# Designs tried in a protein design chat: VH-VL binders against a9jty4. Part 9

Target 1, 144 residues: a9jty4
Amino acid sequence: MAKKRDSPKLIKIKDAIKLINQEVSLIGIVLEQREPKQCRNNDWICTLRIIDDTYPSPGLTVNVYSRTLEQLPQIKNHDDMILFTRIKMQTFDSGKRVNAACSRWVSSFALFEGEDLILHADEDTSAVFVWDGTDAPPASILAK

## First folded at step 22 (VH-VL)

Design w3
Fold by ESMFold2, fold request of step 23:
Structure w3 (fold): chain C 144 residues (1-144), chain A 122 residues (1-122), chain B 108 residues (1-108)
Amino acid sequence: as target 1 above (144 residues)
Amino acid sequence: QLQLQESGPGLVKPSETLSLTCTVSGGSISSSSYYWGWIRQPPGKGLEWIGSIYHSGSTYYNPSLKSRVTISVDTSKNQFSLKLSSVTAADTAVYYCAREPWNPIYGYFDYWGQGTLVTVSS
Amino acid sequence: SYVLTQPPSVSVAPGQTARITCGGNRIGYKSVHWYQQPPGQAPVVVVYDDSNRPSGIPERFSGSNSGNTATLTISRVEAGDEAVYYCQVWDSSSNHYVFGGGTKLTVL
């Protein structure tokens, strides 16, 4: 009677960097953010560098696009975590480097404050448990 | 390796059309990451962007000059060209062609020609 | 149209640090590019996208951009750095490239 949402599976950054021109979903710790820039078409962009346990260096650069400045991720702490859904892996620097694009139309993100957040994934990386530091973990946000 | 060279008449009469060609060598004008631009500098003054072209023929022009400017590209000759119509003494300047790395956020000019002085005089 | 403001000149002794400013409303939200133009020569980009150096540009050249001010910094200035320096942005409200008026760096 109800339809389930078809979301891409969570992928580790080490695997995502091999999937050029494909959309992936992944989670990472935000190590660095560049101040927002206004694009030529008056959209906004900010640039994040994120890591996970499989790719702690140099990290993955993610360019996040939005219509307004307020819709960009508002990173407050060095240990904040971000979940990206349907971001596109791409190359730059004449194909020598990999980054990702979080478009304002097809992609999304969810920001979690890292100090108060515990993240878990099962062994097939198809789900993650996220909670705000309470005693009981919340239900998986990526489970089928 | 990459070089840009401006060519064309150095003297143009008022009301006529200024016409310049930029020849690109050591690289391809058809590279997908670049626009190709014209910038001018009146003697003793600053820089003014005129316009830019992509190898497909898509153009951007300075709004202050747009009614008088045509930029074109000939990929078979690895060249792009500037025409500026109805010139006056105010159009006297050194004209530069330049390569323009381009993306949706920004653009700049990473290789410049040597420049050619065009004088508008009777 | 968007206004970029540069001081007309900066003087510095050899071996010292020169700082050339480019002022603009909310310029920190724009990508700023810097060009060196030695006397009688074509411009050469020395910094792009606020802080990146093209290959072949010495580490002495660096850039920063925040708030209303972008700055080109040239450390250990040499006589050969004497030139006019221009900043440049894209003005999305008028859809054209804007150059600053230029700053003449004099090495005394």
Scores: ipSAE 0.485, ipTM 0.769, lowest interface PAE 1.8, mean pLDDT 85
Fold by ESMFold2, fold request of step 23:
Structure w3 (fold): chain C 144 residues (1-144), chain A 122 residues (1-122), chain B 108 residues (1-108)
Amino acid sequence: as target 1 above (144 residues)
Amino acid sequence: QLQLQESGPGLVKPSETLSLTCTVSGGSISSSSYYWGWIRQPPGKGLEWIGSIYHSGSTYYNPSLKSRVTISVDTSKNQFSLKLSSVTAADTAVYYCAREPWNPIYGYFDYWGQGTLVTVSS
Amino acid sequence: SYVLTQPPSVSVAPGQTARITCGGNRIGYKSVHWYQQPPGQAPVVVVYDDSNRPSGIPERFSGSNSGNTATLTISRVEAGDEAVYYCQVWDSSSNHYVFGGGTKLTVL
């Protein structure tokens, strides 16, 4: 029995910024969100700046696109965590700077609020689980 | 240093075609980051965008003018051009060409020509 | 078509701060660009995408945009700032650029 597609492998932001024009999956803490804008084609965008332990400054800018305003990430508190799946690394400012695009077609995201959640990944980082610290079993949030 | 310069007849008769060329110097019209636009300003009035073109020839136009406007590009001469057909006195204006930084969210005009007055009269 | 509303004129004393407004329904969801047009000259962009300043534009020029109002702020106004100022957005519902009617800044 062969699998059609394995779960995406998580990488650190410091490694992701070197993978221009490639799709990556990563987790970061959201430090900033620009207010939403409506795109030329009536899609919506918001812009996040995220960090992880390998890239705490200046952080990675991620442009998140959606069909509707309500489908954008709803960042309620600073330091919320976000998991991005299959976002595309890009250059801008004449190639001097790097950001990422979370498209509404191939990419996805998951928000995690609260600092007391326990996130667990298996050894190959192909699955991520969340657990609230109770006797309840961990819930899978990235697995396939 | 980037410069844009409009050229063409300053007087056009009603019902005829207004034709202008913008010559770009100190930069390439073929950049993937820019569209190239035409904007006009009737005497004593505000600004009106006419249309824009990409170096591949792809265009978009102000819907109010679209039926009368053709914008074209000649990359070998580093030029782009405007034709506005069936003109009336309402088309009397200063015509500007401009460089348009473009992305999926917004666009604006960061370098402008000096403008050329085109008068439509008998 | 989307409507941008600017006051026709603003007067300010030299050395003071001028604020020029651009009103529009939900303009905070649009990127706003500002142009200075001195008498007899072509427009020059002074602020783009709400708050960014092109190279060569003094830091005295700044912009903000939220809700239904975008504002161009010119601090320490000098006589050379006298011009007509236009705001501009993209109207995605009718697919064209819209300019405001212009605001004449007078330095008294």
Scores: ipSAE 0.490, ipTM 0.775, lowest interface PAE 2.0, mean pLDDT 86
Fold by OpenDDE, fold request of step 23:
Structure w3 (fold): chain C 144 residues (1-144), chain A 122 residues (1-122), chain B 108 residues (1-108)
Amino acid sequence: as target 1 above (144 residues)
Amino acid sequence: QLQLQESGPGLVKPSETLSLTCTVSGGSISSSSYYWGWIRQPPGKGLEWIGSIYHSGSTYYNPSLKSRVTISVDTSKNQFSLKLSSVTAADTAVYYCAREPWNPIYGYFDYWGQGTLVTVSS
Amino acid sequence: SYVLTQPPSVSVAPGQTARITCGGNRIGYKSVHWYQQPPGQAPVVVVYDDSNRPSGIPERFSGSNSGNTATLTISRVEAGDEAVYYCQVWDSSSNHYVFGGGTKLTVL
């Protein structure tokens, strides 16, 4: 019986920051992307700052790790939205600050262009609907 | 305040082993947040990293010196040491011990000893 | 081996701004650190991770890093800023800390 991987419930950033050392899924608007860096172990890291209606500027810092530079998020617009799945909330600066880690092993991300209104579906289904502003019905993006 | 102090002989003969100790005060070597490194500087020249050690004994070395370098740690004494074998005149330098904050992305040295001159001379 | 290139010397008048460059292949993808070494003294970190200042370092010191060049900027230069400055990175391909050749800053 394939353990129904319960689609992680999307939570707001204000609640995510309270869940230290836990894996969470959330959506945010990209406020800033730092230049990618190569890590000491040859992996790549991209640092993003994301916000939502519950967590304004300066936003939550999310470190996205990847094996290659090309696999990092490519943010094109300031209004781009990013869905994070199973990112780990953590503390830094001796516990004074909170950030998150999107690991290449456990976590995933999906980018949506700002023109696409992401309608948060029912809190229960964790379904993200992407609407491109056309008369076409919103497409449900199931967070794999 | 964290302090690092190098100690050891200032003169070593060619082909012998250079041995230095760094004594750390005002902080614990056993902290999981730091590595401990050795850097040298020949007279009038630039800086060269030798190697670093974690309190567990895990080490990484400059590839060019790896075959001759041994770094060790003594947590009970709050010290770490450098041994450089088969020295030549080219190993004449001021030797610094330094603290290296651990970070998965980058590494640097945030606290340095005052350095100790070691001269290799017959 | 990864190489960092610095100009051997930079001269500035008091009160002016000094810029010390550190060149390296795709150095923008690396974290660059800067050290100040006054004559006869040990190095002191003045900038780490491209642009961060340690506690106790004046705001006059700043860093940037992009493309193939990192830059240490010292504004309102004082006589006490005369020193040799080194850039440093970690080379992940060789697991090696690499220092630049150093730049002597002279305050004219």
Scores: ipSAE 0.774, ipTM 0.905, lowest interface PAE 0.4, mean pLDDT 92
Fold by ESMFold2, fold request of step 23:
Structure w3 (fold): chain C 144 residues (1-144), chain A 122 residues (1-122), chain B 108 residues (1-108)
Amino acid sequence: as target 1 above (144 residues)
Amino acid sequence: QLQLQESGPGLVKPSETLSLTCTVSGGSISSSSYYWGWIRQPPGKGLEWIGSIYHSGSTYYNPSLKSRVTISVDTSKNQFSLKLSSVTAADTAVYYCAREPWNPIYGYFDYWGQGTLVTVSS
Amino acid sequence: SYVLTQPPSVSVAPGQTARITCGGNRIGYKSVHWYQQPPGQAPVVVVYDDSNRPSGIPERFSGSNSGNTATLTISRVEAGDEAVYYCQVWDSSSNHYVFGGGTKLTVL
């Protein structure tokens, strides 16, 4: 069950790293997740490193923010897949490195466990639906 | 090279106000990346954070001291200051100023002044 | 309010490894910072955010943090490492910085 939204334009990580201060949507394989930390304001953060076929090294660091610990991505397997929607590309380390921020206000994520997960598609509209992590994702998103 | 230096009277009478200034050199107090903090250490004891200030004037304070503490900043002089009112002998300590790298996740103190001893005695 | 517990002292021979602990409830969810304070001197940060070394701090200094314990490790201890070591976190429940009570490292 999907909510109709403007479709995310998925881009590859190699292209995303060039779009500094812009919001992008992308899908990647999670290689690392660091232990969650509590922020100064009692929000939570975890840090992921993700890759795709265009950027397998060093990968893209994504900082994911949430209001509660339980709302952070719960990575179960080393190679789980994650879709990010409207994450902001940023520079750090004096402009020498690029990471992304998944905010709790603008961004969203969908975590896919297992080797391959195909859920559903809406063929009539030709629209691609954005999954918010509460229902089965549209098949067009899963066919990344 | 960034340096911080505390200055002010080394002796204060009970019930009066302790007043210190920290002068920052080799860097700008107006940097958006840093808060500026005061930390004290009673003789032979541990460290206690007093409070911190941003160059805009925004402050936050140790809740145990908040009612007696005022921190201020003068960006034109590259300085920030501490006032601690109604002092007692328990306020005798070495007072440090420090630079505080700030982000929404954590904070710490990466450069410290040499410290100045303030004694509260009649 | 949040409490950080450090052993009062640790003694080690030169060339050996010192381990200084900082205990706190679920401290693994907090970023832990470590300061060295030599006698009569101001503190100097030696590790921040659990495991990062500032520029100029020897690789002999390292840190870790998980569960209820953070640890500062000093390998190949030298006489010049003799100091009091403090851990520090932010306590988000009471909105203030908390320092541990300090650990005096004695080099035999």
Scores: ipSAE 0.522, ipTM 0.777, lowest interface PAE 1.8, mean pLDDT 85
Fold by OpenDDE, fold request of step 23:
Structure w3 (fold): chain C 144 residues (1-144), chain A 122 residues (1-122), chain B 108 residues (1-108)
Amino acid sequence: as target 1 above (144 residues)
Amino acid sequence: QLQLQESGPGLVKPSETLSLTCTVSGGSISSSSYYWGWIRQPPGKGLEWIGSIYHSGSTYYNPSLKSRVTISVDTSKNQFSLKLSSVTAADTAVYYCAREPWNPIYGYFDYWGQGTLVTVSS
Amino acid sequence: SYVLTQPPSVSVAPGQTARITCGGNRIGYKSVHWYQQPPGQAPVVVVYDDSNRPSGIPERFSGSNSGNTATLTISRVEAGDEAVYYCQVWDSSSNHYVFGGGTKLTVL
C-alpha cells in the first residue's frame, strides 16, 4: 500500500518566509535565474528568484541542488512558473535575509510554461491543477 | 581586527623539513565558519595552494604536495602550522597563511598574513 | 589538471579602464575570485564569487564570469592599482585550489 504521501499544503511566499527552518511547498513565477554553478562536492546549484501576488518584491531566492547539470530547472520563458515541494526555508547574511533550499533528497520541483495557469482547487486539498485557459477542464499535475 | 602572522626559520637545508607557524589574533581559530590555509609563492612566480585545515583537525592538501605536507592546528594557542618534508630548492618561496571562509559552493582566502620567505640552500 | 590562463601583462593609462581576463574550460560554471598583489605585499581579495566586492574595496573594481572567460574590470585606474592580479577557482574534480599565472597591471 503506497503510503499516500500527504500532498504538501501549498502556501504563499509571504507566509513561507516566516517559517524559517521549516519545509514548505509553494508556487512562484520565475523572475530571475542565475547561471548554474558546480559546487565543491561536484553537485550543481541553480539559484532562482521567484515571486507571487503576495510577495512581488524582492521575491524569494531558491537554491536548487542537483547531481547533474541536466537535472537543474530549465527555465525557458520569463513567465515560467515553478512548483516547489518540501523546500527548506533558511536565513542568510547573518539572519537578515531569507532564502530557500531545494535539496536533492527531500525536495522536488515542477516547471510550467507561462501560459499555464496553476489553480489551487481547495484550501484543504494540495491538488495542483493546470489550466490552459480553454474550455477544457483543468488537468491535475502530479508534482515530480 | 583579524591578523595572521607567519613565523619560523627563514633558511632550511635541502632534504630537511620546513616548519612554519601561523599565529592568529583578533579572532578565534576554533570558529566553525573558517578553514585555515597555506599558500606559497616562489620568487617572481605565481601562487600555489598547499593545504587547508579545519579547527577539528580535518585537512585537505594540494595533490602534488600531499605526500610531503602536514598541517596541524593548536586551538589552545590559536595557531596552525605547516610542515613540508624533503625540501629542495624548488620549495624556496614566500609562505602565506590565510583564512578560508567555508562555503559549500566555493572557496577563497579573505585574510592573509604578510608572508615569510623561506630559502632552501645548502 | 584544471588550468587558468591569464595574460602576463596589461598596460593602461591613468583614468582609463583595465580589463584582466582569466580563461578556463567552462569557468562560467565555477566561482571565480580575484586577488590584488602589490609589489612586495601579500595578496588581497578584490572580487569574490565572480562579482562580489569585499568591504573596503572600491566600486571601481568589478568582476564578471561567463562561458570560458572571467574578467576583472578596473575603472578609472589609478597609480596605486599597479599590481599583479590573480584569478582563483576550486576544482572539484581534483579537490584543488587553482590560481592563474597572474597579470601584471602597469599604469603608464
Scores: ipSAE 0.760, ipTM 0.898, lowest interface PAE 0.4, mean pLDDT 92

Design w3
Fold by OpenDDE, look of step 22:
Structure w3 (fold): chain C 144 residues (1-144), chain A 122 residues (1-122), chain B 108 residues (1-108)
Amino acid sequence: as target 1 above (144 residues)
Amino acid sequence: QLQLQESGPGLVKPSETLSLTCTVSGGSISSSSYYWGWIRQPPGKGLEWIGSIYHSGSTYYNPSLKSRVTISVDTSKNQFSLKLSSVTAADTAVYYCAREPWNPIYGYFDYWGQGTLVTVSS
Amino acid sequence: SYVLTQPPSVSVAPGQTARITCGGNRIGYKSVHWYQQPPGQAPVVVVYDDSNRPSGIPERFSGSNSGNTATLTISRVEAGDEAVYYCQVWDSSSNHYVFGGGTKLTVL
């Protein structure tokens, strides 16, 4: 019996920042992307700043870790949206600030292009539906 | 205020072992946030990292010097030390001890001692 | 071994802007740090992690890093800025701290 992977419930950033040391899933608009860096242990890191309607400023910083540069999020547009699954909320700067870690082992992300993207997470199937603002039925995208 | 001070002999004979100690004041060497490093600078030349140590005794060294370098830490004295064996004239330099903030992405040296000149001469 | 390349010297007039470059293969993917070393003194970090300034360092000091070149920019240069400047990175492939050769900044 395939253990029904409980589809992670998406939460808003304003709520996520209260869940320190917990894993959360959330969607945000990419506000800023820093140049990828190679870590001291040879992994790669991409730092994103994401926002939503509940947390427009300053946004949540998410560190995305990967084994290779190619596995990092490739942000193409300033208004791209990104879905994070099971990112860990954490503190830095001696506990004064909050960020999140997208680990290569536990977490995943999905990138969506376009300004008019409405994302709907199905609570039952964990499917993300992308609506491009047209009368066409929304496309379902599986979170990778 | 954090201060680092190098101490040891300023003259070492060829083939002998250079020994230096760094005394840290105004902060604890046992902090989990920092490594402690040695950097040297030959007269009129650039900087060369020698190695670093964590308060637990974990070390990492410059590969070119690894076979001759030993760094140790004494938490009770708030000190860490450098030993460089089989010295030659090429090891003549100002030796600095420095604090190294630990970061998984990068590392640098934020506090430095004043440096001590060690001359290798017969 | 990873190598950082700096010009041996840069000269600027007071009040002008000095730019010191640090070249390295794909250095943009590394974190670059800059040190100022006045004559006869120990180095002092002036920029860390590409563009961050430690407390006490004037805003005149700034850093950038992209592609194969990192740059330390010193605006409104003063006589007191005359020093040798070093860039530094961590090379993860060799587990080695690497310094550039240093650039002597002369204030004319």
Scores: ipSAE 0.714, ipTM 0.857, lowest interface PAE 0.5, mean pLDDT 91

